# VH-VL binders against q0aze0, part 254

Target 1, 268 residues: q0aze0
Amino acid sequence: MKIILVNNRFKENTEKKAQEIAGQLSALNVEVIIDNGLDEPYAGTVDFIMVLGGDGTMLRAARRYGQRAIPVLGVNMGTVGFLSNIEINELAEYLPLILREEYSLEARMMLEVAVFQQQSLLTRVFCLNELLLRSNSPRMLSFALEISGQKLEPYRGDGLIVSTTTGSTAYSLSAGGPIADPQLDAFIVTPVASHIINKRPLVVSPEREISLHLLEEREAIIGIDGQIKMDFGAENRVLIKRAPHPLLMVNLKAKPFFTSIDRSLQRQ
Key: E = the ipSAE of ESMFold2; O = the ipSAE of OpenDDE; V2 = 0.75 times the mean of E and O plus 0.25 times the DockQ between their complexes.

## First folded at step 11 (VH-VL)

Design Q63 (framework fv_bermekimab)
Fold by ESMFold2-Fast, scan of step 11:
Structure Q63 (fold): chain C 268 residues (1-268), chain A 124 residues (1-124), chain B 107 residues (1-107)
Amino acid sequence: as target 1 above (268 residues)
Amino acid sequence: QVQLVESGGGVVQPGRSLRLSCTASGFTFSSYGVHWVRQAPGKGLEWVAAISYEGSNKYYAESVKGRFTISRDNSKNILFLQMDSLRLEDTAVYYCAKDRVYYGSGSFYGMDVWGQGTLVTFSS
Amino acid sequence: DIQMTQSPSSVSASVGDRVTITCRASQGIKSWLAWYQQKPGKAPKLLIYAASSLQSGVPSRFSGSGSGSDFTLTISSLQPEDFATYYCQQDNYFPLTFGGGTKVEHK
């Protein structure tokens, strides 16, 4: 059994805890690869991925490893989030189940994002929450949104979010998007401060292809899961589609999504 | 220099076939959708057909649907229009034109580069 | 098919004049309209796309406006090189369709 242990080197308790857990797993004849985010993703085959940290660490793990169809377990290290399944103080209790592969998997769709500059593919990335297109200056953007070859009325405003259902509680929610059951597969398209009255969020089939490009030269950026930023200009085009594989999230403990959302909304 | 050059036009007989070609240079042909647009002598522009950058999606004007076939060879940077069952009403200068937006999947956003056209006419 | 009606079919103008050409779609096409300039014996040249976006290299005296079904191309101060035929073209629906053209001629 080979396990990747994903942590955030810059969180004091996670680095020390990762090494402690790696030692415990090695004592049980499990080979451990530690990924602290600084190096390239581990290229070899692995059986399981354990993510130590909050939602941000899980988002990074999903981008690096989510397309490999390997079980991924979120282990919370303090701040309550939506992407962890168990708490760190529960790990010892659940470890025997992990090693015996006695757990269920929940599939979470991911986005495949391809960014072009003129004729060249600049980058292809996968993400769990969303792509954000936004203005990087006080001037609003003018841009084209295409869904499966269908052109919508041009958008004018600060930007647009293309989100998974998992991402419905992240930036899309802040921009006025709906809360979606993460067991559903769908794209959620949410305008950011649109100047056109009645531009509403759209919920569309995950089989659709979405494209974006600027209609006028503006200073803009695209953001991926709130962690990657890229300049985006009139010479750029972005293509968004359903990623080939969903993230396979390990479910060891029932986690009631709707109760968690209700609790969060009361506090916000 | 970015350019499109049409060829294959000429004098034909009604009911016959003709194949037009459009050769691209100075840009990455395989990245763009391309169009055929015609103009009858002394008349306005009429859109005929378009093909997506990879060649999988094809679109036609109703007047040519079932008679004309658009295709492309990205390895040779050539766009084709196969014209079957030609009619006198098909008399026109045929232009090929590049779409403005690259890697478009199923829609078009304006034609920014045009060839000089090739004339298709009929024997009396 | 979407019918694109241009008005006027021709206009006589002098250098320095403000020229306005209108285009009406038979049904709503959002803002998906382009404007082209064509000189005799030459291929068309793209001036404006998405109703109001100026193509690179096109002089700022050209502007487009409108959305839905009614669109306008304006030349704020006509220059000698602007005497030509102008066409609108919708790209919201297949088949794509052009207007009948407006010829801008010397007075």
Scores: ipSAE 0.502, ipTM 0.779, lowest interface PAE 2.8, mean pLDDT 90

Design Q64 (framework fv_bermekimab)
Fold by ESMFold2-Fast, scan of step 11:
Structure Q64 (fold): chain C 268 residues (1-268), chain A 124 residues (1-124), chain B 107 residues (1-107)
Amino acid sequence: as target 1 above (268 residues)
Amino acid sequence: QVQLVESGGGVVQPGRSLRLSCTASGFTFSSYGVHWVRQAPGKGLEWVAAISYEGSNKYYAESVKGRFTISRDNSKNILFLQMDSLRLEDTAVYYCAKDRFYYGSGSFYGMDVWGQGTLVTFSS
Amino acid sequence: DIQMTQSPSSVSASVGDRVTITCRASQGIKSWLAWYQQKPGKAPKLLIYAASSLQSGVPSRFSGSGSGSDFTLTISSLQPEDFATYYCQQDNYFPLTFGGGTKVEHK
């Protein structure tokens, strides 16, 4: 068995804990690769991915490894989040089940985001939560949204979010989008401070393609899972579709989504 | 710099065929959808046809559907309009025009660059 | 096909006048309307796209407004070079369709 441990090098407790867990796994004759996010993703084949940290670390792991169809377990280290399944102090209890492959998997859709400048593909990236298009100046954006080649009414406002169902509780929620069951596959399209009265979020089939481009020259950015940011101008276009593979999240213990979201909303 | 130049117009007889060309320069032709628009003498503009940037999607006005064929050669930066079974009502100046939008396969966003036009007319 | 109806067919105006041209679509086209200017013997020039977005290089005296089925092109203070024919054009539905044109003539 070969396992990747994903952690955040800049979190002191997470780095130390990753080394401890690597030692425990090595003692059980398991090969361990540690990924702190600074180097290239591990290129070899692996059997399991263990993510040590909070939701941000899981988002990075999903971007790096989510398309490989490998089980990914979120192990929480003191921060309440939606993407972890067990706490770090529970790992010893669950480790035998991990090694015997005695767990269930929950498939979570991902986005494939392709950003173009004229004929050139600038970047292609996968993400678990969302793409955000937003103004980077006091001026509103004017942009076109197409869904499966159909032009919608032009959007005028601060921006737009295209989210997975997993991302429904992230930026999309803050912008007024619906809370979605992560077991459903759908795009959620949520406007950010739209100038048009009654411009509502859309829930769209995951088989559709979504494209965005600016109608007028503006200072704008694209954000991906809150971790990747790039400038976006009138010569750029973004194409969003369902990624080829879902993220396979490991379930070792019951963590009911609706109980978790209810607690979160009570605290906000 | 950015320019479209039409050619191939002339005097034809009813029922004949004619092929128009439009040569592009000064921009990345292969990135844009392009249009044919005509104007009969003393009349208004009439959209005729459009083709997507890659050439796979083609669109026609009802009056020319089945008689005209739009095509492009991205390696040579040339747009074509093959006009078959020509009728007197096809008498017009034919303009080619570039769409504003990059990579338009099914959608167009306004025609920002136009050629000078080429005249198609009929003899007695 | 979507019918685009322009009003008036012609207007007589003097330099400095405010000129308003109206375009009506036979069914809703959202805001997907462009305006073009054409001078005699020349190709059309794009003025406005997406109903209200001013094309680069076009003077600010030109403005577009409207959505759905009713659209307006306004020239706030007519200049000598503005005597021309103006066309609206929808790009929401295939086939794309132009209005019949409005000729702005000397009074």
Scores: ipSAE 0.667, ipTM 0.853, lowest interface PAE 1.7, mean pLDDT 90

Design Q65 (framework fv_bermekimab)
Fold by ESMFold2-Fast, scan of step 11:
Parts: C-alpha cells; sequence; structure tokens
Structure Q65 (fold): chain C 268 residues (1-268), chain A 124 residues (1-124), chain B 107 residues (1-107)
C-alpha cells in the first residue's frame, strides 16, 4: 500500500506530526510519500491520500491530486472545517479501517478553469471551491458572462464567483450565495457587490460552460480557492467547466452537513 | 498586421452562382468567429452570415437562407461564402469581418477588423 | 427580426459641435449594441461595443450609452475626420441587424 501524506511544511507542528504518522505507517509496511507543498505533485501510483490540516490543506490536495480518482481523507489538526472527516486524535482508532479499505467514498465535483491570454492558453487549473473574478483597484469592473453560449446582461460591480456546491459555504456564502447540499452537482454564480441592486445568484447545471471576459480595461485578478492569484485583463478570457473527475472524499465517520452548517451560522 | 482580404467578386448573370473568399493574416484565424456583411450601392449595411471559430455553428439572414452557404478552412486561414441562385437584390459590396471575441461558441461581440470589400454586380 | 431604428437619418454640424445619434431596438437587446463609423468608399470601423465600451484606438470624444431598447452615440467635439456615416448594430439576437445609418455632414 502506498499513501501520500499531505501537510503544510510552514506549520512546524503539522510537519512533525506528518513524520510521526509516516513512521507509524512504515512500521505497518505502508510506503509513505510526504507532500509538504514545496515540490511538484508525486507522479507515481498511490492507493490513498491522507491530508493533515485544515480546509486550506485539503483544497491544495484536491488541486494537486483530485483528478486521479484516488481516495482522499481529511484529518483535522485543530480548526473546525467542512472538508475534514476525522480529528487527528481519532486517527489511531480509524487506521485499521483505512488499511483494510473499509470506508465509503463521497464524490465532490470540481471546476476545470482554463485561462487564455489573447488567443493562447495561459493556464489550466482544477479547484474544489471556486473561481473568483475581482477588481484589484477601487474601480468597478464591467464584464461579460456567457452560459452555454447565451449572453447575459453585462455585469458591473466588484466581481463574480463561480462556485461548486462544496464551495457554497466558502466565499460564495460571504458574497450572498445560497447554501447548497454538497451531494448536488451544480455551478453557483454569485455577484460580488453588483451595481444592480437586485442582481441574483444563479444555480446552473454542471454540464454548462461558463465564460468570462472584461468589457473595459481594469486591474483585475482571478482567484482560485483563495490560494492562487492571477492577473486578469481585457485581453484575457476564462472558461469554466465541470472537471472530468470528482474528488473522492473518504467517509469513516458520519458528518451531518445541515447541523454543521446551522451551528456555523449561529450568532456568536 | 491584422488583415482580411476579400476576393471573388465580379459581374454575374441572374440565377448563377459565385464563391467569395476572404483570406486572414496577422491573427489566429482558427480562434475567431467571422462574418459576411454587404452594402448595396448608396444603401446601409446588411449582415449576411456568420460562422463560429470551429465551424460548427452557422447563421444566416433570412434574405439569403437556402441560397448562401458560409464555410471556413482553418488550415488555410480562408473564409468562404458560396452564393447560389443570385438575384439582382444581391448586388452589393461584400465585406468579411472578424468578431472581437476569440473562442466564442455561438455568440458575437462586435466586428473589429474588416476587409476592403469585393463588389458583386449583375449584367443585363 | 429585431428592427434597429436610427435617428436622425442625417445631421448637419460644424467642427467643435456636440453630435448625438440615437438608436432604438424593436425589443430589448440588453446592452449588446455596437457603433460603427464608415467613410465614403471605406470599410466600417468599430467605435463602441457592449453599448458603452470604447474600442482600443478610438478617441475619447466618442461615447456610448443606453441599455435595453434605447441607445445613444455622442461625439463631444466634432473633428474634421468625424464627417462620416454612423451605424448601430445589435448582436443579442440572430439575425444580427444594423440600423439605417446616420450621415454626419458639413453645415
Amino acid sequence: as target 1 above (268 residues)
Amino acid sequence: QVQLVESGGGVVQPGRSLRLSCTASGFTFSSYGVHWVRQAPGKGLEWVAAISYEGSNKYYAESVKGRFTISRDNSKNILFLQMDSLRLEDTAVYYCAKDRIWYGSGSFYGMDVWGQGTLVTFSS
Amino acid sequence: DIQMTQSPSSVSASVGDRVTITCRASQGIKSWLAWYQQKPGKAPKLLIYAASSLQSGVPSRFSGSGSGSDFTLTISSLQPEDFATYYCQQDNYFPLTFGGGTKVEHK
């Protein structure tokens, strides 16, 4: 069995814990590859991915490995999040089930984001939560949104979020988007501070293609899962599609989504 | 230099066929939708037809549906307009024009580059 | 088909004048309207797209406004090179349609 342990090298506590867990797995005849984010993703065949950290570490793991159809387990190291399944102090209890492959998988859709510069593909990335287009100056953006070849009324405001259902509780929620059941596959399109007072979020089929481009020269950026930032100008175009493979998240412990959301939205 | 050059116009007799060509240079032709627009002598602009960047989607004005066929050869950077069953009402300068947006599936966003035009006229 | 009605059909103006041209769509086209300039014997030139966005290289004296069905092209201070015919064009519906044109000529 070969397992990738994903951690954050810049968090000394998580690096130390990753080494400890690697030693425990090695003693059980499991080959371990540690991915601390500094090198290119491991290119070889693996059976399982264990993510040690919070939601941010899981987003990075999903971006690096999510398209490989490999089971991914989120192990929380301290902060409460939506993408982890068990706590670090529970790992010893669940490790035998992991090694015997006694767990269920939940598929979570991902976005495929292709950014063009003029007529050339600049980059193609995958993400679990969202793409954000936003102004990088005090000036409002003016941009075109196209859904499956249909032109909508131009958007004027600070930006736009195109989110997965998993991302519905991330930045899209903060911008006024709906809370979506992560078992549904859909794009959620949420305006950021639109000049049109009643511009509504849209929920659209994941089979649709979404494209964005600026109508006027502005300083803008594209953000991916809050972790990657790219300059975006009037000569850029972004195309968003459902990624070919969902992220396969490991379920060892029942996590009632709606009670978790309700608790997160409570005052204080 | 971004350029479109039309050719193939001339004097024809009613009921005959004519094929117009438009050669593109200075941009990635295969990434853009392109249009045919005509203008009768002393009259205004009339949109005739358009084709998406990959050639999958074709659109026509009602006056030419069933008689004109738009096509493209992305390997040679050439746009075509096959005009069948020509009528006196088809007398015009025919312009080809590049759409502003690249990789547009079926939407168009304004015509930013135009050729010089090719004249189609009829003899008695 | 969407009918695009331009007014006036012609306007007489002097250098330095403010010129306003209007365009009305027979039904709502959102903001998907372009403006073109055509000089005698020449191909049209794109001035404005998406109702109000100025094409690169076009002087700032040109501006567009409007949405839905009513649109305006304004030339704030007419220059000698601006005497031409101007056309609006909608790209929200197929077939794409042009207005009848407005000729800006010398007084």
Scores: ipSAE 0.638, ipTM 0.825, lowest interface PAE 1.7, mean pLDDT 90

Design Q66 (framework fv_bermekimab)
Fold by ESMFold2-Fast, scan of step 11:
Structure Q66 (fold): chain C 268 residues (1-268), chain A 124 residues (1-124), chain B 107 residues (1-107)
Amino acid sequence: as target 1 above (268 residues)
Amino acid sequence: QVQLVESGGGVVQPGRSLRLSCTASGFTFSSYGVHWVRQAPGKGLEWVAAISYEGSNKYYAESVKGRFTISRDNSKNILFLQMDSLRLEDTAVYYCAKDKIYYGSGSFYGMDVWGQGTLVTFSS
Amino acid sequence: DIQMTQSPSSVSASVGDRVTITCRASQGIKSWLAWYQQKPGKAPKLLIYAASSLQSGVPSRFSGSGSGSDFTLTISSLQPEDFATYYCQQDNYFPLTFGGGTKVEHK
């Protein structure tokens, strides 16, 4: 059995815990690869991915490994979040189940984001939560949104979010988007501070293609899962589709989504 | 130094054919949809045809549909308009124009760069 | 086809005047309307796209407004270089269609 441990190298306690867990797994004859941050993803085959940290660490793991159809378990290190299944102090209890492959999987859709620079594909990335287009100056953006080739009314405002259902509780929620059951596959398109006040979030089929481009040269950026930032100008176009493979999230413990979100909303 | 230059206009007989060309320079031609727009002497502008950036989608005005064919060669940065079964009412200056947006396939957003035009006239 | 009706066909104006040109679409075209300026013997120049967005390099005295089927181009203080013919054009439906033009002439 080969397992990747994903942690945040900028948090000393997670690095130490990753090494401790790697030692424990190694003693059980499990081969361990540690992925502690921004270095290249491990290129070999693995049987399981264990993410040690909060939602941010899980988002990074999903971008790096989510398209490989490998089970991914989120282990919370003390930060409240939606993407972890068990707490670190529960790991010893659940480890035998992990090693015997006694768990269920939940499929979570991902976005495929293709950014074009003039005539060429500049980058192609996958993400679990969302793409954000936003202004990087006090000036509003003027941009076009096309859904499956259909040209909508132009958007004027600070930006737009294209989210998965998993991402419905992240930036899209803060911008006024709906809370979506993560078991559903859909794109959620949420405007950010639109000048046209009747612009509402859209919920569209995951089979649709969504395209964004600026109508006027402005300082703008695109953000991926709040972790990758890229400059975006009038010479750029972004195309968003459902990714070929969902992220396979490990369920060892019942974590009712609606009870969890209800508690979280009382605090916000 | 973004430029479009039309060529191929001239004097033709009714019922004959003519092929117009438009050569692009100073921008990435293959990234944009492009248009043909004509203007009869002393008259207004009339949109004639457009082609998507990759060449897959073509659109025509009703007055030229079935007679004119728009095409492009992205390797040479050239737009073409093949005009068959020419009629006296086709007399006009023909402009080529670049669409404003990158990667326009099914939609167009305004024509921001225009050539100087090429004149098509008739003699009997 | 979407018919684009411009009014007036011509207007006589003096430098410093406020000039208003209107364009009416036969069907709703959302905000997908462009305005062009054409001087004699020259190719058209894009002034405004998406009904109200000013093209780079176009003076701020030009402005566009409207949505749906009724649109206006305004020149707030006419300059000598503004005597020209102005055209509206919809890009919401195929075929794309131009208005008949409005000639802004010296008084």
Scores: ipSAE 0.362, ipTM 0.716, lowest interface PAE 3.9, mean pLDDT 89

Design Q67 (framework fv_bermekimab; at its last look DockQ between E and O 0.81; V2 from the best seeds 0.00; counts 0 for: pae E 6.8 > 2)
Fold by ESMFold2-Fast, scan of step 11:
Structure Q67 (fold): chain C 268 residues (1-268), chain A 124 residues (1-124), chain B 107 residues (1-107)
Amino acid sequence: as target 1 above (268 residues)
Amino acid sequence: QVQLVESGGGVVQPGRSLRLSCTASGFRFSSYGVHWVRQAPGKGLEWVAAISYEGSNKYYAESVKGRFTISRDNSKNILFLQMDSLRLEDTAVYYCAKDRIYYGKGSFYGMDVWGQGTLVTFSS
Amino acid sequence: DIQMTQSPSSVSASVGDRVTITCRASQGIKSWLAWYQQKPGKAPKLLIYAASTLQSGVPSRFSGSGSGSDFTLTISSLQPEDFATYYCQQDNYFPLTFGGGTKVEHK
């Protein structure tokens, strides 16, 4: 068995714990590759991915490995979040189940985001939560949104979020989007500070293709999962569709999504 | 320099066929939707047809449906309009025009580059 | 088909005048309207798209406004090179349709 341990070396005590867990796994004849974000993603075949950290570390793991159809387990290291399944102090209890492949998988849709500049592909990235288009200056944006070839009324405001259902509790929620059951596949399209009072979030089929471009030159940014940031101008175009593979999240322990949502909303 | 050049116009008899061509240079032709727009002598502009960048989607004005066929050859940077069953009311200068947006699959956003036109007229 | 009605069909103006041209769609087209300028014997030139966005290189004296079914093109201070015919065009519905044109001519 070969396992990738994904961690954030800059997060408190995570690197030390990753080395400790790698030693324990090696003692059980498991080959371990540590991915702390410094190098390119591991290119070889692996059987399992264990993410040590919070939601941010899981988002990075999903972008690096989510399209490979490999089971990914989120192990929480202290920060409460939505993407972890077990706590670090529970790992020893569940490790035999992991090694015997005695767990279920939950498929989570991902976005495929293609960003073009002057007709040339600038980048193609996959993400678990969302793409954010936002103004990078005091000036509001004017931009076109297409859904499967249909042009909506131009948007005027600070930006737009195109989210997965998993991302419904991230930036989309903060911008007024709905909370979605992550077992559903859908795009959630949420405007950011629209100057048109009646612009509402849209929930659309994951088979739709979404495109965005600026109607006039402005300083804007594309953000992906809150971690990748790219300049976006009138010569740019972004195309969004459902990624070819969902992220396969390991379910070892019942994690009640709606109970977690209620706790989070009560704290806001 | 971004340029479109039409050719293939001429004098034709009613009921016959004619094929127009539009050659593109100075931009990545295969990335853009393109249009045919005509203008009868002394009259206004009339949109005729459009084709998506890949050639998968084709659109026609009601007056030409079933008679005209739009197509493209991205390897040669050429747009075509095959005109069958020509009528006197098809007399016009025919322009080809590039859409502003690249990689549009079914939507168009204004025509920013136009050719100089090719005249289609009828013998008396 | 969406009918695009332009008014007036012609306007006589002098250099320095404010010129206003209107375009009415037979049904709502959102803001998906373009304006073109055509000089005699030449191909049209795109001035404005998405009702109010100025095409790169077009002078700021040109402006567009409106949404839904009523649209306006304004030339704030007419210059000698602005004597031409102007066309609106909707791209919200297929088939795409042009207005009948407005000729801006010398007084």
Scores: ipSAE 0.735, ipTM 0.884, lowest interface PAE 1.3, mean pLDDT 91
Fold by OpenDDE, look of step 12:
Structure Q67 (fold): chain C 268 residues (1-268), chain A 124 residues (1-124), chain B 107 residues (1-107)
Amino acid sequence: as target 1 above (268 residues)
Amino acid sequence: QVQLVESGGGVVQPGRSLRLSCTASGFRFSSYGVHWVRQAPGKGLEWVAAISYEGSNKYYAESVKGRFTISRDNSKNILFLQMDSLRLEDTAVYYCAKDRIYYGKGSFYGMDVWGQGTLVTFSS
Amino acid sequence: DIQMTQSPSSVSASVGDRVTITCRASQGIKSWLAWYQQKPGKAPKLLIYAASTLQSGVPSRFSGSGSGSDFTLTISSLQPEDFATYYCQQDNYFPLTFGGGTKVEHK
């Protein structure tokens, strides 16, 4: 068995723990790769991904490895979030189950985000939470939204979020989007401070495609999962689709989503 | 110096065929949808056809559907309009026009660059 | 098909005048309307797209407003070079359709 431990190099506690866990796994004849985000994603084949940290670390892991259809376990290290399944102090208890592959998987839809400059592809990213388009100035954006080739009314406002159901409890929620069942596959399109005060979020079928581009010469920013940032202008277009593969999240311990919403949201 | 230059117009007999060309320069032609628009003498503008940037999607006005064929050669930066079974009512100046937005597959957002047009008329 | 009805068909005006042209769509087209200017013997020129966005290089005396079915082009202070024919065009539905045009003439 080969396992990737994903942690955050900027958090010493996760680094230290990653080393400890790596030692334990090695003692059990498990091959371990540690990914602290410093280097490129490990290119070799692996059987399991263990994420040590919070939601941010999980999002990074999802972007780096989600397309490989590898089981991903979130191990919380004292942070508030929605994407961890067990706590770090529970890892020893569940480690035998992991090694025996005695766990269930929950498929979470990811976004495929493609950013173009004219006909040229600038970047393609798979992400777990959301794509954000926002103004880079105090001025509102004017941009076109297409869903499956259908032109919607031009958007005017600070920006727009296209989120997965997993991401519904992230920035989309702060922008007034609905809380979605993570077992549901859908796009959530949430306006950010729309000029139309009663502009409502859209819940869109994952079978559809979403396109965004600016209508005016304005400076904007594309944000992905709150971690990737890139400039976005009139010469750019973004296409959003359902990723061809979901993130396979490991479910070792029952974690009722709806019963924990209030507690989790109050802490954010 | 973005420009479009139409050619191929002239005098034709009813029922005959004519092929118009539009040569693009000064921009990445293969990235934009392109239109044909015509204007009869002393009349208004009439949209004729459009083609997506890659050429996979084609759209036609009902008045020319089944008779006209829009196509493009992105390697040569040329737009074509094959006009078959021409009728007297097809008399017009034919303009090619560039769509504002690149990577337009099924949607178009206005025509920001036009050629000077090529005239198609009929002999008596 | 979407029918675009422009009014008036012609207008006589003087330099400095405020000129207003209206365009009505037979059904809702959201804000996907463009305005063009055409002078005799010349190709049309894009003035406004998405109902109200001024095309780059177009003087600020031109403005567009409206959404749904009713749209307006306004020239705040008519200049000598503005005498021309103006067309609206919807790009929300295929086939794309133009209005009948409005000729702005010297009074």
Scores: ipSAE 0.627, ipTM 0.857, lowest interface PAE 1.0, mean pLDDT 93
Fold by ESMFold2, look of step 12:
Structure Q67 (fold): chain C 268 residues (1-268), chain A 124 residues (1-124), chain B 107 residues (1-107)
Amino acid sequence: as target 1 above (268 residues)
Amino acid sequence: QVQLVESGGGVVQPGRSLRLSCTASGFRFSSYGVHWVRQAPGKGLEWVAAISYEGSNKYYAESVKGRFTISRDNSKNILFLQMDSLRLEDTAVYYCAKDRIYYGKGSFYGMDVWGQGTLVTFSS
Amino acid sequence: DIQMTQSPSSVSASVGDRVTITCRASQGIKSWLAWYQQKPGKAPKLLIYAASTLQSGVPSRFSGSGSGSDFTLTISSLQPEDFATYYCQQDNYFPLTFGGGTKVEHK
């Protein structure tokens, strides 16, 4: 069995724990690859991915490994997030189940984001939460949104978010988008600081293709999961589709979604 | 210099055929949708047809559907309009025009570069 | 097909005048309307797209407004080079359709 341990190189606690866990697994004849973010993603075949850290570390792991159809377990190391399943102090309890593969999997839709300059593909990236199109100047953007070749009313404002249901509780929520059940597959399209009050968020079938391009020359940015930034101009366009593979999240401990968020909303 | 140059206009008789060409230069032709627009003498503009950047989507005005065929050769930077079953009302100056947005699939956003036009007339 | 109705069909104006041209679509076209200028013997020139966005190189005295089915082109202070015919065109539905034109003539 070969496992990748993903941690954050800037948090000393996660490096120490990764070494401890790697030692324990090696003693059980499990081959361990540590991915602390410094090196390129491991390219070889692996059976399981364990993420040690918060949501940010999970987002990086999803982008690096999510298209490989490998089980991914989120292990929280102190900061409670939406993407961890168990706490680090519970790992010893669950480790036998992990090694016997006695767990369920929850599929989480990912986005495939393709950025073009003219007809040339510049890059293809995958994301778990959202793509953000945002102005990079004091001026508002004027841009077109196409859904399966059908153009909507032109947008004018600071930008747009195209989110998965998993990302509905991230930036999309702050921009006024709905909270969505992460078991649903959908795009959530949320305007960012629009001066046009009648532009409402859209929930769109995952079978659709979404295209974005500027209608005027302006400085803009494409953001991916709040962690990757790319310049975006009038010569560029973005095509967004459902990614070929969902992220396969390991479920060892029940996490009731709706009762948790209802209480969180009431405490606002 | 961005240019579109039409050719192939002339005098024809009703029921005959004519093929118009539009040669593009100074820009990446294969990145843009292109249009044919016509204008009868002393009359307004009439959109005739359009084709997507890769050539897979073709659109026609009702007045020409079934009689005209738009096509493109991206390797030669040339747009075509095959006009069959010509009628007297097809008398016009024919313009080719470039859509302003590159890689627009099935949608068009305004015609920012136009040719000088080629005249199609009938002898009666 | 979407019918585009322009008014007036012509206007007689002097340099310095404010000129307003209207365009009405037979059904809603959102804000997907373009304005073109055409001088005699010349090809049309794009002025405005998406109802209100100026094409690069077009003077700021030109402006467009409207959405849905009613649209306006305004020239705030007519210049000698602005005597021409103006066309609106919708690009929301196929077939794309032009208005009948508005000729702006020297008084």
Scores: ipSAE 0.061, ipTM 0.652, lowest interface PAE 6.8, mean pLDDT 88
ESMFold2 (binder alone), look of step 12: mean pLDDT 92; pTM 0.948

